# Designs tried in a protein design chat: VH-VL binders against o60147. Part 85

Target 1, 175 residues: o60147
Amino acid sequence: MLEKNKYLYIFRHIQTNQVLLSQGNVLKKTALFQLPYPLQKPVAPNGMRPAKLRKDHWVPLLKVEFPNESMFQSVFMQLLNYRKYRSVQPLTSDLLKLPIPVRRRKIMRQEVPNTIADLADILNKEKFPENSVRLQLSDKSDSEYADWPPSVQIDSEEIKLSRGFREKTTVDEAR

## First folded at step 3 (VH-VL)

Design r32 (framework fv_gimsilumab)
Fold by ESMFold2-Fast, scan of step 3:
Structure r32 (fold): chain C 175 residues (1-175), chain A 121 residues (1-121), chain B 107 residues (1-107)
Amino acid sequence: as target 1 above (175 residues)
Amino acid sequence: EVQLVESGGGLVQPGGSLRLSCAASGFTFSSYWMHWLRQVPGKGPVWVSRINSDGESTTYADSVRGRFTISRDNANNTLFLQMNSLRADDTALYFCARDLPYEWLGAFDIWGQGTPVTVSS
Amino acid sequence: EIVLTQSPVTLSVSPGERVTLSCRASQSVSSNLAWYQQKLGQGPRLLIYGASTRATDIPARFSGSGSETEFTLTISSLQSEDFAVYYCQQYNNWPLTFGQGTKLEIK
């Protein structure tokens, strides 16, 4: 069994602080469908072509290495479901008091701490061997958004993207 | 009209092979994760395999791992399941299904009608 | 693996009746539960996902509720076209699993 799909990459948008999940170090433009507040107006809701992806606008937030592909798939799916759950929840009274543009910026700013908290919650729920899950963060202070289980080892290593990550962009993904 | 149409099922002896196809139409096939599921008459569906939108990531149920291979041809809007070393307990109606758009949740909003696979001596 | 148990296994009902189907999970699946309708000779049709969100073009008489381990699908006024087998499915944990089904048949 190949284990190439045991890595989870999470990316952050440099301007909006929105988060994208990827199961590899290459960010695909279909990942934009994860966004509750799209960077560009979608063409059609039935799964038509997503808006163009500006790879230079996304930076690695964190990388997680799992013991095996099944555990990766379970955590990845749960993270996507947590994001979906948040997008359909009724807004709090505090958020409803804010104008729509301010409200959306506040919600987007919360995506980084929310995603990190969700990841930790999922990892605390799952039973993984001690020090079996390796977490690499671009900013170590982001680990403070959650309490991590004994299964998690936090590393200081730089997150490296493949040399092809920003190459061969399609015309509609152009700079 | 969004549609998935399975084909390639049939009767085969244990140890044999079959290749199932799923023709997609009415949507941007290359944007969706796709799945194969199977169902024995009178029982609920059982998940078999998953493939991501670009075909680079695949996952299999433990019972079929190493024997089945899921693949896709985005240029021709077709999903495949290559089934090798077939066993009697692989006998089922096989469905292709589209992962729920935007979420990739593992819930399925569009299914085909299924293609029957019978493995018997 | 998470086991989903549906009840009842078979329900005999008349058109116009209110029908409630249950699905119990062996461990918490949060709200990550879907409901499907399957008619003879057809693939399943998605009715509800996220425990309570109605899928596109699904009639308002179908509604879902519940969370964690206890879920229900309600059909407020059964129509003749609703006689089918209904399945619940969890997508909280791998592997994805389905219930054994509830068959709605004419009384």
Scores: ipSAE 0.005, ipTM 0.519, lowest interface PAE 11.4, mean pLDDT 79

Design r33 (framework fv_gimsilumab)
Fold by ESMFold2-Fast, scan of step 3:
Formats: C-alpha cells, sequence, structure tokens
Structure r33 (fold): chain C 175 residues (1-175), chain A 121 residues (1-121), chain B 107 residues (1-107)
C-alpha cells in the first residue's frame, strides 16, 4: 500500500474549532503537533509521549480529492505553511488588549474560516484543470468562507457529521 | 537497512559547478519528501533545499535560490543537488536527509554520512 | 528566521551523571522541536521529535521536555558512547533552523 495518497482530510475540534489536517480518513495522534495551543496534556508517567488524541472530540470538516499525489502534496504542504505562518505573526493591537484566555478562544474560533480561505487561496494560485478537484464538506455553508476557482467541484453529498472515526460515519468513502 | 549515501563532492573553483547524488535504500523512496542540508566544522547544520515525493514542488534557502537545483529520480531511488555559481561560503559537508511523515514535516529521521564540497581558488 | 540558542556551549561530565541540555527559541515553536546527536565523522542521529517523543531505537535514558520557547534534553545516566555534540532543531517555521550545539566531553 502507498504510504501517501490523493485525499486531504480536514478535521475540526467540536469545542474549540481548532483544525487538523490528515492524509487519510483516520486522524493520527501525531497530527496533534499541528496545534499552536495544546488541547490535552501528555499523559505518560515519564512525560515522553505526545498529548492524547480524543477521537470523539474531532469531526470531519471537509475532504478534498486530487487527481494525483503531486497536487495533493503541493496543496497539503502549502496549507501547513499557511497555518504555521499565521500562528507566528505578531498579534494585532486589538487582540493584545484582550485577556489571554479570551484572546486564545478568539484566535482558535477563526481556524475553520482561515483554513477554508487558505485552501481556496492555494487552489486559486495553482493552475489545476477545470473540475479536477473534488471538495466534499460536512456543512455545505462552510464553502461560503471563500471564492473557489473553476478547478473545484463542490460535491452535493455532505460528509456525515459524527463524533469518532467510524469509517461509514466519519467519511462516506472507504480507504 | 534504511540508508542514504551521498557522493559527488570535491574541490571546485569559485563560479564552478558540482552535482551531488544521494542513493537511497531500504525504504520506499518515492513516498518521502527529501532534503539537502550542509554543515561547516564546529557549527550546526543549515537547511539548503526540499523536494516533495514526486518532484513537482521544491523550496530553497535564500542563500542558494537561483543557483542550486534539487531533483530526484524515483525509478533509481536517487536524490540530486545541482550546484551552480559556487562561492567560497558554499564550502561545507553536504547531507541528504529523509523527512518524517506528513505530520512532522521538517524533522529528519535518516541522514547520510555527508559528502565534502570545498570551493577555493 | 527563528533563532535557537543552546546552553551550555560545552559541558565536561563523567559517566553515570545526569545531564540536562537546554534550547531556547526566539519565538514560539509549539512542540515542533527535535534533538540530534552527532559524533565526529558522522551525520546527525535523531533522538527526539515533537519535543518529547523518542525516535526508534533510542535508549530510554534520553528524554525530552518543554514547549513553546523553552526545551530540555535529559540523559538520565550518561554512558561512554554519549559523548558527542547535541543539536536542537525547530520545524515550526521555514526556513528550518538548528541551534549552535552543546558539546559533551569527558571530565
Amino acid sequence: as target 1 above (175 residues)
Amino acid sequence: EVQLVESGGGLVQPGGSLRLSCAASGFTFSSYWMHWLRQVPGKGPVWVSRINSDGSSTTYADSVRGRFTISRDNANNTLFLQMNSLRADDTALYFCARDLPYEWLGAFDIWGQGTPVTVSS
Amino acid sequence: EIVLTQSPVTLSVSPGERVTLSCRASQSVSSNLAWYQQKLGQGPRLLIYGASTRATDIPARFSGSGSETEFTLTISSLQSEDFAVYYCQQYRNWPLTFGQGTKLEIK
């Protein structure tokens, strides 16, 4: 089996709206290192393993199907870079005036619209063929966060919004 | 089992060119993003360039952009670094390295032994 | 560019001692930090990634901790083969950057 494939899965946290990217329909514990603000503390007695993944707290946000692995990797890498750059940019003066817990909550709530906007920006920049990229969302209204290029086809079928990583309810297509 | 072996280093005059090779074995080379790094004695490694699994996307450190080209041949499990317009400050030991899986982009679990490049007149 | 500063620069120690090495980042790198061991004439060897996850086949005496800007590598009982230079590396932002290194030498 190929270690990498042509699907990009995006998950969101049900409470914080933080976002995780995945190459497959199953979210791996290592994906937690994408988070700028830790959701869970490491639970090992020696502190030598990463924070625990609570699978029931993450639901699919969207799935993107690319025509080949090259396009997938290019978009995935760019999206990770966009997220990293956003997290290290200086905070606006308005955000700096807020108490730390309020500021963090406000920043975290923006991850869904920011990730969708970043994805659309990357796809608009790339010169992919018309209708070559298939986008499927859990909530079709989330597509309103961005203007999509002609290369993108938005699937009329929504991903079932479910807590946990059950194959049939997490994503409609088996891997 | 899993290993990377660099070759192609040597002595070259300023303004000259060299092509470095990195032979991969013991893993599915075509599934991994690969990097070139360099190191001068007594200093830490410096990242030089990155290539994705199929070779369609590359990035370079500012100091080498426009002069170096990273490429790969997945059929022969080989990574390349074409170095043009070489300068004295390009003198270093050059390593190829394998990227960790997607979630850890930019950490290196396997490195080669390095190939020395000396740019001197 | 994120600058990583390691301390101490050099540490003279005896086998059996507990050793702690520090790495400070100029801005937050979350948990995107790795530690490497490098011996003379060899390429670096990955010890820790994700600030605290031990790489494959790395002895249990090596452990990593920290987050954001402050990180530590601990060797619980130094062995003769552990005398080397240790580097931290961030992979939060591009370009990827390494610290200047901490050299462990025999007392």
Scores: ipSAE 0.005, ipTM 0.487, lowest interface PAE 13.5, mean pLDDT 79

Design r34 (framework fv_gimsilumab)
Fold by ESMFold2-Fast, scan of step 3:
Structure r34 (fold): chain C 175 residues (1-175), chain A 121 residues (1-121), chain B 107 residues (1-107)
Amino acid sequence: as target 1 above (175 residues)
Amino acid sequence: EVQLVESGGGLVQPGGSLRLSCAASGFTFSSYWMHWLRQVPGKGPVWVSRINSDGSSTTYADSVRGRFTISRDNANNTLFLQMNSLRADDTALYFCARDLPYEWLGAFDIWGQGTPVTVSS
Amino acid sequence: EIVLTQSPVTLSVSPGERVTLSCRASQSVSSNLAWYQQKLGQGPRLLIYGASTRATDIPARFSGSGSETEFTLTISSLQSEDFAVYYCQQYSNWPLTFGQGTKLEIK
């Protein structure tokens, strides 16, 4: 139980570059509700949205290991809050000049740099102990989107996913 | 049993102050974001304020900003709402509510029974 | 702020009937929509979140559908304990807002 609930996984969509946050190395279908722009049209014969999470369309962006569950929860909730704050910000005049499909694609393209910058900002504010937070990146160059505090140790180790990550769709796991 | 119990409501004159409390039990209070909402009989709930798990981040509805302060005491599993400069339109039943754990901000899985606040002469 | 409009305002039905409640948003809320049940003297009870995901311990007869601006709550076979007021709520945009409610009453 010492290592329980202290890992944050962040995934990137291969086509849209939209980002999903996860509390473990299993991506649940409920994570799709984090997305401001849905990936699937809500048209189905029974009036329900297709619930299938295409795990083959999501790749790990980064993994963060925290020294304890409390620090993990604080950072995770702040990241969710940053995403909500971004969604309510007024659009710039430059974005408003673009056609809606082009505007949405430009906004989605920025989710990876924005999420990395948000994570670094939160970690810089929290003043955690030196080398207490371990950051693993699928592409080490993504670390260049932000300046990291002394609390962060960057690792080049391969991100290990749960056995079921790419093999099955989630069956709506309860909380 | 997961439970939220509000207290501190009452009758107060315009311009007065009240401090509401919400006692949490049956769950790890310090792990959850908490909210205050209010409801006039026969109408839908209205969101008032939000506080994160450690109390470092707060957000307020425009109608109460600068007058109300949300805070929490994680050692005693208690949420507070300090209400100053009360107006007649603050009259409502006040609820505390627990945010959906971990994945979503702003949907409420557990609510209290509410504490009534009446602002009148 | 986003305005949520519910219809009908009041619905008179008998146990065993299928009930459909609607919620319309003044602008897109994606799938960030929840449904609540409220009985007299009680706080609201979460039924559905994410437009279609049932909350813990909610009976299978409750289902939600919709996205963007048009949402529906369906009760497939109404039970006596289901007579209450139902509210929709968006959490796509701050401030968080609720609909005016649909009252479900015994015919």
Scores: ipSAE 0.006, ipTM 0.505, lowest interface PAE 10.4, mean pLDDT 80

Design r35 (framework fv_gimsilumab)
Fold by ESMFold2-Fast, scan of step 3:
Structure r35 (fold): chain C 175 residues (1-175), chain A 121 residues (1-121), chain B 107 residues (1-107)
Amino acid sequence: as target 1 above (175 residues)
Amino acid sequence: EVQLVESGGGLVQPGGSLRLSCAASGFTFSSYWMHWLRQVPGKGPVWVSRINSDGSSTTYADSVRGRFTISRDNANNTLFLQMNSLRADDTALYFCARDLPYEYLGAFDIWGQGTPVTVSS
Amino acid sequence: EIVLTQSPVTLSVSPGERVTLSCRASQSVSSNLAWYQQKLGQGPRLLIYGASTRATDIPARFSGSGSETEFTLTISSLQSEDFAVYYCQQYNNWPLTFGQGTKLEIK
């Protein structure tokens, strides 16, 4: 149903800090195609199968609730666009001097602040109504990576994390 | 090699307008986020504005929002800052700078020499 | 906004000396701190980012350390070309902010 797609979920990898975007509260294997550095080697490229998804290694970073699907779609597509542009930008000469494993680790660690900053930039560009967008974070201090527009209401309740998603990891599941 | 050169500064009366330019060379300009910063002699730099790689998203410091507009022309490797409703406290040396987003969002690895803006009279 | 306080404001030193500059943040910035060198008539030059990573083509005599709220920039053996103003900058929290600077001048 149309109304079901008003939520954006962002997940982070507990070891690498890489992030994945999802239209729902469950990560699918195809989301791994978003990663420039896969967690394990992908199956043959022409088979287009992503690396194995280890659900216990991914935790919610944040959840965004939009007033309607059109606003959600606009922001979601712009975030994907930002991630694609970051992935094709040339690496700094400092990064090129580092051994490949160290370089990848440094790039991965910046995905959380980069994604949060990108989200805020997109929301600052859009002219959404005051307090119409609800932002809920697993760690509220992550909101400090960006300046948020008046359209954004940051929820005081944080998303509760748990291992392997065996227990509810978002407050919204209980509502 | 990699360089940024600002121009367009000058003397302007309060309420006036100026358009600053920043010419980029030696790198793929269209792949980088770009910023404008300003500095009063004897003080540290102050961040003014940011623009993403394709120009679709911009952000501004609270003090300039609504008065300044950042834009870019990727075909000609040029960054712009349109400054309207200028105030005496906008007087500063204006720098363009290249973002270092892949390691450290908001650090600046390349800066220009600066173009002076004086708002007086 | 996060306030960065640098110390000392001015330091008079001779070539060959070991120099340590301090930057203190009003709240934690993790390791998201950069150091810049600015010479008269020039734009700032990135020296260190991520608190301790030297930028491209920066001499080995420059090193950074610290985390959270306390950071230092060290020049192990000062050269004549190192006399300049040094700024720290945090990029952990928005808006981006810089310290007031430390001026290194010839004794």
Scores: ipSAE 0.006, ipTM 0.517, lowest interface PAE 12.0, mean pLDDT 79

Design r36 (framework fv_patecibart)
Fold by ESMFold2-Fast, scan of step 3:
Structure r36 (fold): chain C 175 residues (1-175), chain A 122 residues (1-122), chain B 107 residues (1-107)
Amino acid sequence: as target 1 above (175 residues)
Amino acid sequence: QVTLKESGPTLVKPTQTLTLTCTFSGFSLSTYGVGVAWIRQPPGKALEWLAHIDWDDDKRYYPALKNRLTITKDTSKNQVVLTMTNMDPVDTATYYCARTDYDFWSGYLDYWGQGTLVTVSS
Amino acid sequence: EIVLTQSPDFQSVTPKEKVTITCRASQSIGSYIHWYQQKPDQYPKLLIKYASQSFSGVPSRFSGSGSGTDFTLTINSLEAEDAATYYCQQYDSLPLTFGQGTKVEIK
């Protein structure tokens, strides 16, 4: 097989607007590690079971096609680093004045515009050929969260939303 | 502080079953993204991954050994148990347990136990 | 399974010299590679995660680089305490695999 992993799939949570990045068109439950806040009440050290990935709660946000695996890996890693950097930055005094639940909702609501802005920033810093990166969105208006470089071509066709995601089969599922 | 410690027999006869227990503290296997792996190292040789279990009871095994390996957890006791059947002298190695954390599918083994040498001899 | 080949197998180095260890993957693994240090009769310790990110408490003289199939661990100025075997490990796909190790000794 030629050129594996040249697509980046980005999903959003229908209730919280949180974002998950995936190298495949199917979300794996381990993608939940990307979230700075648990989808369920805080996990106690001594026994609360984590929430499961709910297939019907995550929908496609955008799909990015890169010309090759190397460019994909570079951008994907940088995007993950941007997300981690944001999660460890000190909160502004304005945010610290808000009650914790209100503060978290405000932060989560910004993940879609922040992810799109971060992607555009990375692509503006990279020296990719003109029209070499293709973006396909579920809602084209989300592209307006950023200014895109000449290397980016936005597809005229939107992603059709489908419910349900298939987890990758593990060895432990076989008998 | 995160600590892990392996325990079990140090001498096993050929054809017997090996059972090793990893007892840990400073984290819980009910926490998002946390798991425990077993790795072995034959004397003077490289590290070999054997098995993994995570917070969601998802189990994974080294394919060539999967018919001999079983991994289980007891979250309330902070223990993970590895069982390997039909031991052979070639299985002589130091066995380690180690923690995996956040970003499991692209993750790393951040804290390790001290290891326990298991010798398989008649 | 993905095979990781390290080079060199053994290196004897004068204190304060730069040490370079290479790890080559049999197929592209992006940046899903981690580096460990194992001193004689001790358990392995995580040094570098995701090709280039230092684990907490690791001295700044250790750095990692690379993507795809070719990866490098660099010790900018070797100290006596750095005498150890170094292993790369991939997490791109199961089973998890380690390189054969590179032993670094003080000259």
Scores: ipSAE 0.005, ipTM 0.475, lowest interface PAE 13.2, mean pLDDT 80

Design r37 (framework fv_patecibart)
Fold by ESMFold2-Fast, scan of step 3:
Structure r37 (fold): chain C 175 residues (1-175), chain A 122 residues (1-122), chain B 107 residues (1-107)
Amino acid sequence: as target 1 above (175 residues)
Amino acid sequence: QVTLKESGPTLVKPTQTLTLTCTFSGFSLSTYGVGVAWIRQPPGKALEWLAHIDWDDDKRYYPALKNRLTITKDTSKNQVVLTMTNMDPVDTATYYCARTYDDFWSGYLDYWGQGTLVTVSS
Amino acid sequence: EIVLTQSPDFQSVTPKEKVTITCRASQSIGSYIHWYQQKPDQYPKLLIKYASQSFSGVPSRFSGSGSGTDFTLTINSLEAEDAATYYCQQYDSLPLTFGQGTKVEIK
């Protein structure tokens, strides 16, 4: 319900592995505009972008807690810029050789490792205090997609929420 | 640093075929989520979307003009070509190409060419 | 096809005043609307995408709002350089359609 300016919530789609970034613990429908591929096939003959937000189809990937709003804003903005940059880069020759449906699936599947790598790269470039950024993952093995700077503290406890961040982070934020 | 430029004839006779080329730089049509659209604007009138082609060669056309329009791309040359058959004076307009972002059909048109005025008269 | 109707079709406004442009869709389009600015004899430029998201480099005086069938573009303090025709465009369904345009002139 409540938007917190020092938390970054990252979600992944259970079927496609596509990633959504959110400033709040619940996804808004406008977050779907981050997706290059719709979650369902276009309806012919009308032709529409068929993207429906089904919150139960998006699970937590990771949650990042920043020490203040300024650091959150800087990292969030940079991460959006990295995602935009990736979307406008030419495809590699290896990807171009694949049939279109296979190529799309491979690109979508890479969003999780790419997002994690981008986050780590941003945090490595920033001069944040030691242990000032708290990272909590749903699957700790996902942290192996990148090398993390001393500013990052990875929570030993994984996120165990079955539906987004609503139950835990809503309670935390109401406090 | 994204640029697009339209080129083609400025005068076309009724019944002839119009061929317009959009040459762009600063991006590639091999990048997923990127496409190019053609939009026209008759003098003093509103903007009209005509056609779109994206990175995976998906083509979309304005339904009422579909039988007259063909859009193609040459990714290696950074070009998109629009062909419109059986030109009529009512087709007199400034024709724009613009970069689209998303995928299958463009959601929005983030960078536009300067436009080229095509006059259809005998 | 979805018809977009803009109002007013013309405004003559004193510098520094607030300008409000409305776009009404013939059916619900969620937030799938974009706004463009076209100065005389120039190509259109994207201002706002997906009803309320500013495009990069667009001055903060421009903002968008609305959902469903009623959408608004606001210029909170008109500058001389803002004299232009403004167009809304829907993305909800094919064919892509534009409003008829709203011309804003300096008084």
Scores: ipSAE 0.000, ipTM 0.455, lowest interface PAE 13.5, mean pLDDT 81

